# Miniprotein binders against q93zb6, part 23

Target 1, 365 residues: q93zb6
Amino acid sequence: SSSSSDPLLVKAAKGQAISRPPAWMMRQAGRYMAVYQKLAKKHPSFRERSENTDLIVEISLQPWQAFRPDGVIIFSDILTPLPAFGVPFDIEEVKGPVIQSPIRTEEDMKRLHPIDFEKLQFVGDSLKILRREVGEHAAVLGFVGAPWTIATYIVEGGTTRTYTVIKNMCHTAPDVLRALLSHLTKAITEYVVYQVEHGAHCIQIFDSWGGQLTPEMWERWSKPYIEEIIHAVKKRCPDTPIVFYINGNGGLLERMKGTGADVIGLDWTVDMADGRRRLGSEVSVQGNVDPAYLFSPLPALTEEIERVVKCAGPKGHILNLGHGVLVGTPEEAVAHFFETARNLDYQTLFQNHVPAEKAEPELVV
Key: E = the ipSAE of ESMFold2; O = the ipSAE of OpenDDE; V2 = 0.75 times the mean of E and O plus 0.25 times the DockQ between their complexes.

## First folded at step 11 (miniprotein)

Design u5 (at its last look DockQ between E and O 0.02; V2 from the best seeds 0.00; counts 0 for: pae E 4.9 > 1.5, pTM E .767 < .8, SAP 72.495 > 70, placed apart)
Fold by ESMFold2, look of step 11:
Order: C-alpha cells, then structure tokens, then sequence
Structure u5 (fold): chain B 365 residues (1-365), chain A 110 residues (1-110)
C-alpha cells in the first residue's frame, strides 16, 4: 500500500519506521514572513492570493524556500470550494468571508449543485506544480473543512461566536440540516479525491467548530459525516493518509480516533504524553509544540521540541505546532524549529531515556 | 477600539494576577473562577484585535490565554479530589473555546 519512495511525512502518517519525525507547520506561509507581507501588499485581495495559480504556488513555496519543511501545504481556505457547489461568498474588510445568501430552508437548498471542478482549476493546477517542485523532498498537503464546520459558515452567513442559528436548526429543521450536511459530505469527498488526483500526498480535515458541540452532539451532527468522507476516500485513495484536526480538542480525542483517520492532530492544550497514551499506538499523532515557544530563547525551543518528540514516541509522529503560526513570530525561530527537526535522530534521542515531560515551558519574555 | 481592546487585556491580566494570589493562598475554587473570567476577557480582546488587524494586540491577547492555561493546570494539580470537578471541567471548556476563537482570528487576519 505504501512504498519506500513515499515522502517522510507519508511514512510517518502510516506508522512506518523512520529515523526522525517529519515536520511542517500549520499556517507556515503567512504574515509572519516578510516575503509574504511584501506579496500581500502587492496583491491585497485574499481571493486573488488564494485563487490565482501563480500566487498560490509562490506563497506555498515561500516556507519551502526559506525552511525546507517536510510538508508543503497548498495555500487555500476551507471556504474556497463553496462557489463550486452553489454557495458564493464575498470578502469584507472587517468581517472577512460573508455568505450573503445563507442556506437555512428547503427552498435555499435548491441553490446547491454537485461540485464543479471547472471553478477549482486553480487548485488542481497549483497542486500539480507543487508536486513537481517539491514532491521528491516533501509531501504535498491538501485540506478541507469538515461538513459541520462548513455548514456553520453557510447557515450563519459568516463567522459568529455562538453559531446560534445552526444550533437552533438542529431542533427546528433537522431534516434540512441533515440534507445540507449530506450534500457537503458528497462535495467534500469529491474535493478530497480531486486534490489527491492532482498531486496531494496527504489530506488534512479541519473541524474547526466541532468542539463547540457537546461530545454527544458532535457524535450526532459531525462525526458521522467525517466518517463517511474518510471511508469513501480510503476506498478510492487507499495510499493517501488523512490527518484530522480540531482546535481545542482535548475532550474529543478518543472520539476523533473513531472516525478512522490515520493521524490525529493535537492542539497545544493537550499534553503530548497524555494524548499519545489516550490515543494508543494504532493511530499516528501530529503536533503539538505550543506556538508561543517560537518567542522563547532558541535553546528553550530546542528543549521543548525534543520533549514533544520524546513524548510522542519514535513511531507515528508528524512534528508540528499545536496551533497555526502566530502573527509576529520571528522567522529565525521558525528556521530553528525546522533545523532542529532535521537534526533529530530517533536512535540517539531515545537512548537517553530522561522524561522531557517533567520540564515546564518557559514564559515568553 | 484599540482602547477597548487594551482595557480587556488589562482586565484579563488583573484577573490572572488575582487568580495566582488566591491559588497560593489555597483558595483554588475562587482562583479557577478568576481564570475563567480572564479567559473570557482575553478571548473577547483577541476577537476585537483580529477585527482591527492589529498583530501586536492579537499576540498580547493570545499570550494571556496561554498564561491562563498554565495557571489552570497548576490549580488543577492542587484541586484533585477535594475540588469541585464541574468547575475544573467548565474552565477547561472555556479555554478550548478561546483556542477555537484564536484560530478563527488568525484565519480572518490573513
């Protein structure tokens, strides 16, 4: 099912024996980089930056050129595919993405249609280019939002702290909501396969808002649709690992494992040793250095990286932050993170069995 | 707007300072309540800072959430079986919600 020519990240995701953890960072291309800031000033529209092939490729490769991560994620957004199945959105300066015509009723549902990849050519083209440019040295990563998370934006019409409309809809119009989630599940499944077919080695699913649900509600309104996506994708793309990540996921870890994902991403509020123990050895983990450590003295950052790696164990670990890179993060610290990861050797690290989890994090000065 | 954000940040900082003092006096339940209030203020500050596009205020608010998480962990070690387990669980859920808001704020500021 896998080959020795797979990128290191793919091998780690599958739990294969490797000599060091692969590393990449969520939001590794972004405003913390001077080169990105310069490009963003020249091209101030996020839609243009995320929907123009040349810009997507340039942005995605900025961290590759600077730091040589083991994974190169396509520059995109979880809402990017929405117009392709009948949900256009605008970008407002203050509010960000806004869906002017939310879907809340059976009549609204008539605006949906099967995903149209003619509207997403820039994604496929960008993935092909990224695969050609880095695929011998790094995994190309694609990603999607989970159906519950996408549905919350579509029903609410944008970002809200409470998401009260969709929560109320669970009670007042459950059949409409199930139909919406089912449509999204089909569209997202096809979009995952599309990304794999055009060059992605690995796909990350984000259920950014899954944690707002109680665990029982998450089992009812989110998990089944994620399970369906993962099941369908593993059947159609058996060599492609799937990473599953939720921000603030400490109370859901065991339930997340039940989705069938190959890799569970941990946020920084979960102790890695505890997360590894709770998840067991049958699933791989991703994470989870606290992004605030990138503001620490470099030796303290090294110690924390080594502690996290020791806690995760020598098998089935993708080194990452437990959150996206923070704005204002020093580029030198990001470079150090990747240099530290490249210089790790599991044999050396685990020969010196001293529990790193006893070390407390240093505060950022 | 920046003045309101700075007020929320100062309120969160003051609440955390009082929470740490209460924790070292052994008043762990009150300390955890103060941590929860601090998280709420810092999360609101983070949301408003992201709306304003101010990276320094975003970072300040996030670091208060981070400090709150460390203090919450210290308090949880002390509370063990003699504390109110529902209060501990509620504080953890508030922290997790703040983390989700932090990620959305970063996404919106791209």
Amino acid sequence: as target 1 above (365 residues)
Amino acid sequence: SPEEIKKLIEEAKRLLEEARKRAYQGDYEKALELVAKAIERAAKALEEAAEAGDPELILDAFFLIWLASLLQREIAKKLREKGDPQLIERAQRLLEEALRLAEEALRLSQ
Scores: ipSAE 0.243, ipTM 0.658, lowest interface PAE 4.9, mean pLDDT 87
Fold by OpenDDE base, look of step 11:
Structure u5 (fold): chain B 365 residues (1-365), chain A 110 residues (1-110)
Amino acid sequence: as target 1 above (365 residues)
Amino acid sequence: SPEEIKKLIEEAKRLLEEARKRAYQGDYEKALELVAKAIERAAKALEEAAEAGDPELILDAFFLIWLASLLQREIAKKLREKGDPQLIERAQRLLEEALRLAEEALRLSQ
């Protein structure tokens, strides 16, 4: 039963009747905010900030206090659960994530164990506090990395530009890689359920590195494990919307269809009307304003928000950026984005909107 | 009945998905015929939903008409490129009528 008490974001994800799109931003808590910069100077370690309940809650609520988004995502990392299933990692300032002992062999796989939630209590406690602090005024969002994306870090030993080790394992050690992906699928499924049980209204799955595969390799090595997660989560948490996001997904939209995700997240390189036409009526969309528009004059930002909302149509849209907020983004532009979103009305936007033939770029079919 | 309205909506969805597949295959004439049938079903669902005062069914029907409009414009562009403007005019009139009905139904659902 769709409870009348669902947050606006949950209603949009489910394709329910609402007056406006809900809005949130990827990286809405981050270095562009002066309050975050001040806190990050006091607590210089990223792991300190992302693995302490008080700091997670404080940082996650900074956008809530400043802008009142319709979604409040937990401040965390997709790698946060790695130590809880046997993969220690560090975050270096220059290199980013570093995994000292990559997993590449069957012998390396023996280091993996089931996910231990005692090591993740700070995530559960933070989600409970966030759920209380926002009340009925916003959705609390949890998130995870997709198995392929997490496996890329584990196999490569950190951030990669070439993906050569993991892409080669698809051919040289396919059974080891399937075993790793299957282990990660189980751990991530339990971690999604854990986040929902602790107060996440909605979950986003990030397959950040899935867009670096060929479409065929993505269908073979990423998609099946995402489908398994979504199916298992939907069985245990049927009322929780799942957002599925890949950066650079323009060539994958039809392949992303059928995963069981309620919402497909679009990046700014996808035309929103094209995305809607390709995805059809059975899935909601999220996005997809270019983060660079937050550096534009406010009238141009308003016009682009209205354009994206009109292209997404009157149902099943979550307004977002196509990717995370950029460093150096003016806080005033973020404030204006959320204020614009709150002042939108679908009736006003779609009145007299026979969508004018004129200015659509030539869709090369 | 709400069940009959839902049946019309599901029929319109199936027709639009088939139209999309035909358009992707380059069968733009058949795609346009299927879009027109989808609009007719969605428009009927919209009228019945408006009479029933069901905002969710009204929105579902309106969204299908709107989605049909996106698909129709793409098909119409491809048919114009092929030099067959006559097929487009009938489908365009049906869409404009359905969009007008949709705007009226949205206004009545408030």
Scores: ipSAE 0.720, ipTM 0.877, lowest interface PAE 0.9, mean pLDDT 91
ESMFold2 (binder alone), look of step 11: mean pLDDT 82; pTM 0.793

## First folded at step 12 (miniprotein)

Design q1 (at its last look DockQ between E and O 0.38; V2 from the best seeds 0.00; counts 0 for: pae E 1.7 > 1.5)
Fold by OpenDDE base, look of step 12:
Structure q1 (fold): chain B 365 residues (1-365), chain A 81 residues (1-81)
Amino acid sequence: as target 1 above (365 residues)
Amino acid sequence: SPEEIKKLIEEAKRLLEEARKRAYQGDYEKALELVEKAIERAEKALEEAKEAGDPELIFDAMFLIWFAELLQREIEKKLKE
């Protein structure tokens, strides 16, 4: 069956029998690494680094070269596809993302067009190269923003703390907002499929701003569009696992399960065992070591990794942080995290209550 | 048969999902009863899967036992409160 050649991370996401949890980190390529800092000094523009194939590949492979994670996520941004469907943006050093022309009216909606993949070739080419470079040793991860999260940037004109404009549009211009979210749902669906077709083994959906809604507002304005994406992607790419992540999701877990995602990403504020009980046995989990533990003594980090893995159980766990690697994190601690993960064994951790992964007999030909 | 083992696994999964729902409703006694039934089905599935030599079914049954025990501990805690 085609399942024997799946990367360890894909097997975990599908809830298949494996010897240990696969590991990767959100922001595993980033400012904590000296090699990244050196590259970022040569190429100071974030858009330059994230929209050039050679730089994307180089940056994405920096963690691969240093730490050999079981997942290699493409270096990109959730806003990267915006210019490809008619929303130009800039990244300012202090303010972050800036959208000069927010979309708030039916007239503004006329600027939107179907996603143009000619403008996204650097993503496709990078994924193909990454798939070649990691071979069968890791999963290549793609990712997207959820429609509500992307709409928040588009409507607010950039990063917001209050979400007052988009939350107000839920009441004052609901048809415009539904039209925007529906357009984004289509564009993001096609972009997910595009990433899979170019070599992504797994896709993570980030609803980073969905956690700022009331549960009712999230179920009305975010969830349906995520469900639509997942359903459409599952139909077109049935073998591709989907990870769904919201930071600060402790109040949304039961609602997140309803999306059809294969894996629910947990932040560190969720107890892993509670998360398992709340989600049930049929969905995989990702996470959820507090990124702050990477600043702790290595023995304390080891103990916390083992605790999280034991709380997640012997099936359907992707070991990760509960959020991205913090700036100033020691590279040694990241190395130790991945080394610890590689040395885990479910038979040892669960007192032989887990079958050994059948080592495929190396057909010594 | 592998089909019978899969049926036991699916029965255990249904029982655990019902147990979880009952626990959320505060019906901890019924939730505990359902978990115990789920463990019984999963243990039987594990035994039959071992006899059949099916590693995938063994793994699925063992995970369901682990998950059932995880749920059981929480329900038993709530019954003592």
Scores: ipSAE 0.683, ipTM 0.889, lowest interface PAE 0.8, mean pLDDT 93
Fold by ESMFold2, look of step 12:
Structure q1 (fold): chain B 365 residues (1-365), chain A 81 residues (1-81)
Amino acid sequence: as target 1 above (365 residues)
Amino acid sequence: SPEEIKKLIEEAKRLLEEARKRAYQGDYEKALELVEKAIERAEKALEEAKEAGDPELIFDAMFLIWFAELLQREIEKKLKE
């Protein structure tokens, strides 16, 4: 059932034998790159950059051309599908995303409709082109936001520090909130399948704001909907691995495993060895180099990459940062990260030896 | 045979999962016993996989030994606390 023609990243996600971890970076296309800055000056509208097929493809391929990562993620946003099921949004210079007509009541819910892929052709077309451009040399990644995170944007009307409207709805209008989360679960499931059908090898689910919930609240208001998405996608797309990432997820790791995701993404605040121990031997991991290490001397960056890989073990690891690439990151450091990853060899890193002078064997490195 | 090697690998996985559960419950002496049994199975699987020249089984056994030793060190640390 496994294929030797799969990209390295897909093989790692499935726990297949490979010689090194694949690597890619969250936000690998972006403002740290001079080529992106030049393009953004010519096309200052984020909506244009993220909704025009030619621009999406050009931006997505910028890190591919420069660094040859093992994964190429489509340039997009977790909010991109919202207009396709009845939630228009704008991007404002200072505020970021703004949703002028939040959904907070049963009457507001009437604006929702099934996801309309005619409004998302630029995503499908871009994924097809990316798949052809990278061939077998990299995985093409799609992504979605989890229902709780998307619902938070829709209920709050944009970015929030406090989450007070949606948290209040948990108590004052729970049936409306459950209905919203159920609708989003269906829409997101179809959008995952759509991305897979148009070329994505792998899908990452972001629950960006799930990390701000207590574990008990997360179990009630986020996990069941993510679990439903993963179950439905695995049934319809059995060959497509799913990566699940929450920023600030140290208190949730075992619960995240319970969603059935193939790969759990760790942020940099989790010790990788501890994360592996807590997650057990059956699930793969992604991460988790601190993005700040890209500002370090290159030998220090090399040492940290090797430390993280040794802590993740010789199986089921997608090397990544623990968060997105920071603005101002030197392009040379990003190139070095990918060069280091390409030159790793699990057999060398995990070779055991016992000198005659030692009483016990060395750990599998 | 490949089926015997796969059986050893599955036994090692089962033992490690139980060891991890026992460690979370604070039963560190039993957890250590289970890890030691898992290492025995995984090392035997690795030896037989190398004789068979099967890289997938070598890879799987190597990972289980690595994971068992990771768990063993944490359990031993907890026993001394």
Scores: ipSAE 0.636, ipTM 0.886, lowest interface PAE 1.7, mean pLDDT 90
ESMFold2 (binder alone), look of step 12: mean pLDDT 88; pTM 0.854

Design q2 (at its last look DockQ between E and O 0.63; V2 from the best seeds 0.00; counts 0 for: pae E 1.6 > 1.5)
Fold by OpenDDE base, look of step 14:
Structure q2 (fold): chain B 365 residues (1-365), chain A 81 residues (1-81)
Amino acid sequence: as target 1 above (365 residues)
Amino acid sequence: SPEEIKKLIEEAKRLLEEARKRAYQGDYEKALELVEKAIERAEKALEEAKEAGDPELILDALFLIWFAELLQREIEKKLKE
């Protein structure tokens, strides 16, 4: 029974009939907001801000208070669980994430242990508080990194642009890499269930670096582990929708559908209507406004929001950006995005048959 | 009746899924025929849902029409190639 009490975002994710698309933004809490900048000056450590319950809740609620999004994502990092399964890391201001002791050998693998939730209480407590604070007015969103994405940080020792070490391990140490990915799959599965049990209505899986693989390498080294997570989570938490997102996913859409995710997140380089055709009517979509449109005149932003919504169709769409809010984004543009989303009505938008006559310009090859 | 409208919606869904399967097999002519039948069923469901004043059934029918027309354009493009 679809409980009449599900948040609008959960209904959209499940492909239920609703009056408008629910809206949220990746990085909706962040440096573009003056309130976040003020808090970050008081608490300069990213680890401090992301690993303290009060700060997590305060930061996560900043966009809730300012904009009333239909989704409130917990302020965290995909690397947050690393210390809880035996991988310490630091965040340097210039370099970003630094893993001092990369895992590349069977001997390095001995440092890994099962995920310890005593080290993650700040995540659980924050999700409980967020669920209470937003009530029935929004969905609380949890999130995780995909095994390949997390393994990339662990193997490379931090952020990479070339992915040469992990891509080389696919050939030189495939058994070590499979062991790492299998360990991460178990830890991430338990961490997703933990987030749901503590109040997440919906979970997003980020395979941020999966888009840097060839389609064949992604099917071999990323997809099976994501399918395992989604299958295990769906068995334990059948009512929790899963959003699966890859940045640069235009070549992977048909492959992403096979994972069992309820929602496929699109980046702005994918045409929304093309994404709908390729994914089919039974999979919901998320996205995909280019974050750069938030720097455009408000009328142009409105037109682009309406275009994306019309291309997604009158059901199974979560309005979002194709990627996170950019630094320097005007808060007024973010406010206007959410206000525009709240004022949409599918019956009004789709009263007239979408004229067949917007011929895609023939790509004159 | 709401049950009759739901039956039309479920028939339209089945026709669209069969159309997608046929299009994937390269049987674009049969896929187009099935899409046209799906549109007919979904349009009838929309009319009856509007008469019944059921907003959920209206949106379900509108989505099926929209998706069918989206699929139709792709199939028609493939028939011209």
Scores: ipSAE 0.680, ipTM 0.877, lowest interface PAE 0.7, mean pLDDT 93
Fold by ESMFold2, look of step 14:
Structure q2 (fold): chain B 365 residues (1-365), chain A 81 residues (1-81)
Amino acid sequence: as target 1 above (365 residues)
Amino acid sequence: SPEEIKKLIEEAKRLLEEARKRAYQGDYEKALELVEKAIERAEKALEEAKEAGDPELILDALFLIWFAELLQREIEKKLKE
């Protein structure tokens, strides 16, 4: 009478046999939804929407109520934990994130302190409520930014297209940068554990800037810190799968596998069959429908979903977009995506394999 | 028995991972041989899992057959080059 009660998404992440791929979407709550737009008009501050428990829960559950995805990700931001370890930030309408006091020197490093979860109570409270609300019907997902990505924001003071300050720092002040990355690794590790303890079934690590580094630079300045996070989290939370995603990751797939992540998220520029072949049979994948297909006629969207699932194989696949849902996406297309996923059946989809054995040739006299 | 089916599945997994490594190293003839052996194990596991009515073992076997065919197509492409 014993059985596993893990959600479908957790089973897929662990490479367990299941009858269909679970599905969720990056940015599944957001500006494409009319209900989000109404809420955002009433509460125009992103910091308020992402740091008030009632608003976080309402926003996170909007796609659940509308579409019943297999995963419900907390509405949050990769920068949300920064004030909790000494890095205040703001979000400006035009510039986006702004860190008014960047960290670039040994003296600047003195502002850092161990992560203070009193400043993140809204995250923990929200995760507990989400877990209660979805019950056994979906996985609750938490997420973090990788140390390189977070360090880029902290060193640059905001968003960047050139990475000139942090790239210069790699050469002119490498010991300060390593110390910053090490501090972030510890803080992010604790924040992952915090999210798991408060209800998350699965954690996604985003290395948003990692895909724009050369592979050699990524191996030097990002991978070791991600490895350390995953190693520490696996010791403390052995049942919690980790999904690892980098924008523009086609050149890094095999290296990403080396971090020890359970699931590699693929963007849409990678052919799913190629990604599977490169990653091997023991690693699960997430993705990778091009978000632009949500603007296509529904039959074309169905065909692309089925193509991606066939290319990912009948195991170890979390169906998702290759990037976040785009502004202007029709809600009907998102509903169709999730309905299509729920109606898939791996055995039906894969039953037409051709056996390796061939009939003997007809004897020709 | 379920344990014998699982052994076939684990053998197929091992063969496919070795085939991938050999193909990466350029040893395509050996990689193809390993893929063919993996297909034999996975197809036997699939037939036995169907007779047992075990949906998890059916899906495990289907996955390995699918992955073997994916790898086989790449190896055969490389052999023609």
Scores: ipSAE 0.671, ipTM 0.904, lowest interface PAE 1.6, mean pLDDT 91
ESMFold2, look of step 12: ipSAE 0.654; ipTM 0.898
ESMFold2 (binder alone), look of step 12: mean pLDDT 88; pTM 0.860
OpenDDE base, look of step 12: ipSAE 0.629; ipTM 0.861
ESMFold2 (binder alone), look of step 14: mean pLDDT 88; pTM 0.858

Design q3 (at its last look DockQ between E and O 0.44; V2 from the best seeds 0.00; counts 0 for: pae E 3.7 > 1.5)
Fold by ESMFold2, look of step 12:
Order: C-alpha cells, then sequence, then structure tokens
Structure q3 (fold): chain B 365 residues (1-365), chain A 81 residues (1-81)
C-alpha cells in the first residue's frame, strides 16, 4: 500500500496524488558523464564495474551526486544474473555481450539450474548501500530483463540485427523455447524478489526485444511469461510497484496493460497524450521525452518537458526519457532536465478544470 | 463526505471504462453520452472534494476530468470523420 513515507516515485507509480512528477533517466549513470569515463579508464572491465559492490555503488550514485534524480537505479545489466542459473557470458569491446554456449536444444537446456543468489551477493549488498545513501529522498530501483529478451540473448549468443535464430525457433523447436522461457520466468521472478528484499523500492522490467515481434507473436511468446512474473511478484511483494518498458512499443500499449504492471513506460515514438488515452485511468505511465532533446537549446528542452508532462496528466506519471541517455549528451542538459522537473507544479500546469465547450477539438493538455 | 466523494469517483471510472469500450467498438455516439456522464460525476466529486479540503480526492477527480475530456475530444473528432 501507499503511505506518507513512500518515496515520491513510488507514490506516482501507485497513482497517488502528488504535486509534481518524479523524474529519473534510463542510463542516467554512464558514458555521457566525465566522472564515469574517468572511473571506466581505471576499471576498464564492464564485468568488474557491474559486479564489484564498491564500483556499483560509486557508479549508481554519480548521477545522484550530480543531479539528485527522484530515482536511483542500480548500475547493473539485464544479463548480470545469467551465470547464477548456468549461463556464463562475456562482454567484448566491439560485439558487446557474448554467450559462448547458446542454448538452442533440449541437451543445451541441461546446463540450466535454479538461480543461485550466492553468485549475486554484490547486487544485494549494493542495493542495501544505495537504500541507506539516498534515504527518504529517492526511490532505489532494481531491474530485470523480460524472459523473451533474455531468451533472445541466450539463443542468439549475443546481440544480432535480425534475431532470426530465436524467431525461427518459435516454429522449429517451440517446446524447447517454451521450456527455456519457463525456466527464465522462474529465475527472473526470484531475482525480482531478491532485489526487493535487499532494498529496491520499485522494479523495472525491460522487454528490449519485444518490439521486434508482431503483436500476435508478442502475445504468444512474451506476454504470458511477463504476466506470470508480475502475478507472482505482486503476491510476494505487494507494496512494490512494477514498471514495464518495451523498446518500440507503440503497437502494444493496451496489450502491455494486460500484464498487470503498475506503470507502462512509453518510448519516445508514442505521443504521450495518445498513450494516456489508450491506457485509461487504472495504470500509471513513465516517459517519454526524446533523448535527442537533451542536445537542444535549454529553453526548447524546458518546453518539451512541460509539453510531455501536460500530455501525461496531473497524476500517475514518472517523468523520464523515452529511451536511455545517449552517448555524448551534455551533462548541463541532464542537470537542466532534473532541475526543470523539481520545479514543476501540477496545480500551476493544469490551472483547474477547463470546460469542454471552450476546448479546441485538437487541443490536448 | 469522503465516502460519498469516493462513490462519485468510482462511478465516473466505470462510465469512462464503458465509454472507452464503446469507442473501440466504433459506437461513438454512445461513447460520447457515457463520457459526458463521467465528467458530470467527476466534476461533482471535485466540487465536494474541494469543500472537504481533501487533496488526494481533489487530484483523483481532476485526473478523471482531464482523462474524460481527452477521450471526449477524440470521440468528437471521430464523429466529424
Amino acid sequence: as target 1 above (365 residues)
Amino acid sequence: SPEEIKKLIEEAKRLLEEARKRAYQGDYEKALELVEKAIERAEKALEEAKEAGDPELIFDALFLIWLAELLQREIEKKLKE
């Protein structure tokens, strides 16, 4: 349930009335920051940066120190839990993540085992520290990848432009794929609960590759497993809101609502007003300023932030970008984004009710 | 009373959900009728919430009015073609 002691972001996620939208940014800690670049030169291994407690905490708090977002997400990766259930991976400088032994057959499936949290102690320890460091001033966020997205990495062996191996597997080996997705669903559910138990206030599920599926295929191969995760987590962690985000989600919004998520994250290609209209009153939204606007003159950025907030309505909105912060983004623009968000006031922006007969047919607020 | 205000809000939500459903079905005239009823309920709830000085109920009612008007504009647009 909601309470006065909940962070602003948790209140927004639950649709509670608040005076302004909380704000945070996907990829708010990362390569666009000079302080991160300096740390990354000293510690060039991504695995070390994302699996050493001291480094995770330092990196996660860099945007907190600089910008004071309303949410502090743990510095991690959706692939981080993979070794804990039998799927080792590497990060290569050019290719990115590589799974040297993909899982594509029933025999390959024998390498999987239940998730082993002894291998993820750095996540739990980091979340506890982040919770203490930000206190009541921000929500601590954990995150996971959705089963389809994780399965895509495991089956493809990394990132691919076409994703044809897993798409073909839907037809040539559906029972193996369903078994893989079922295993991942169990592992991810436990990993969500683990993060909540160790300090996360809110969990974001990323289905980064869900946008590569037609809506019908998404309904068959991704949605049921996400529904199962959300159902189980809400039963075990009833006070923890779940944010659900898909890259390329304009055609899926109503279907995403059907998963039971508390918050639907919108990418920047969706008109926020259309998203709110399509999603209705019973779910909150997150997003969706185009990250390219961080390269605009600051007054134009302010105007776009205000436009998005007006389009999202006077409650149930977590202000964010519609995608992660882009490399090369000016730190001054990020600072401006958060300062603008802190100075918003719903009462001022919405100025009470405007009678319908005076509104223009195409005008949205 | 808070209970009376919450009943108005609940009724407005039900009317809006039915209006959305009818709009998806292409029944725009019925959808418009339902959204207008939802606005009436939510505006009454807002008035009573302001008298009670309950900020949570004020924002709940305001959000429903805002959302209902957003839906209404789309329905009216569809009725014009």
Scores: ipSAE 0.355, ipTM 0.775, lowest interface PAE 3.7, mean pLDDT 90
Fold by OpenDDE base, look of step 12:
Structure q3 (fold): chain B 365 residues (1-365), chain A 81 residues (1-81)
Amino acid sequence: as target 1 above (365 residues)
Amino acid sequence: SPEEIKKLIEEAKRLLEEARKRAYQGDYEKALELVEKAIERAEKALEEAKEAGDPELIFDALFLIWLAELLQREIEKKLKE
């Protein structure tokens, strides 16, 4: 049953009738905000900030308090569940994530175990608190990394530019890599369900490194495991929208549609109208304002937001950036983005192409 | 009936998906014919949805018309090249 009580973002993801696109930003909590910078100076460890319930909640609510987005994503990392299934990691300031003991052999695979949610209570508790704090005014967003993306970190031992070790394993140790990807698929499926059960209204899957594969290699080594996750989650949590995002996805859109995701996230290098023509009517879209427009004069930002919204059409659009907010972005520009989004009306933008919904009176509390 | 309107919507969706495939293959004439048929079905669905007073079916039909017109303009551009 489409409950009339679904957040605007969930309605958009499901392609329901709504008066405007819901808006949120990837990295809407982050270093561009002065409040985040103060907190990050007090708590310098990224793992400390992302693995403590109070800090997670505080950081996740910083953009909620400042800008009132239609989506509040939990402050976390795609690598956060790694210790919960047997892969310890560190985050170094310069190198980023470091996995000291990569998994590359059948013997290394013996270190993996089923996901232990006792080690992830800070995620569950944070999602419950966030769901309470935002009430019906926003969707709480969970997220995960795709199996290929997570496997890339595990196999490479951290961030890579070449992906040479994992791409080589596709040929030299395919059974080990399939076993790893299958283990990650199970763990990530359970972690998605766990996030939903703790209050996530919507889940985003990030296949950040999937865009570095050839289309054939992506269809062989990434897509099947994403399809498995989405299918399993849809069976267990049928009312939870799934957003699927790859950065640099312009060559993969038709393939991404095949995953069963409710929403395909577009980066700014995709024309939104082309994305709509290519994806068709059965999937919603997210995006795709270039994060660099947040450095432009506010009138130019408004024009670009309106352009993107008009290109996306009156149904199944979640307004976002094409990627995360850049460091040094003015907080005023982010405020203006969300204010602009709240003031959009599909009847004004599309005239006779949208039914006259009674604007629910925004309860200005 | 709401069931008949949904059937028209689903027919329009199928026609648009076939049109998209034909356009991708370079068969722009056939793609245009299919888009025009999709618009016709979606317009009929819109009329019947308005008569039924179903806002979700109205919204679905309007979106299909919008999407079909978006595809039509691109196909017509390709036929002029």
Scores: ipSAE 0.640, ipTM 0.874, lowest interface PAE 0.9, mean pLDDT 93
ESMFold2 (binder alone), look of step 12: mean pLDDT 88; pTM 0.861

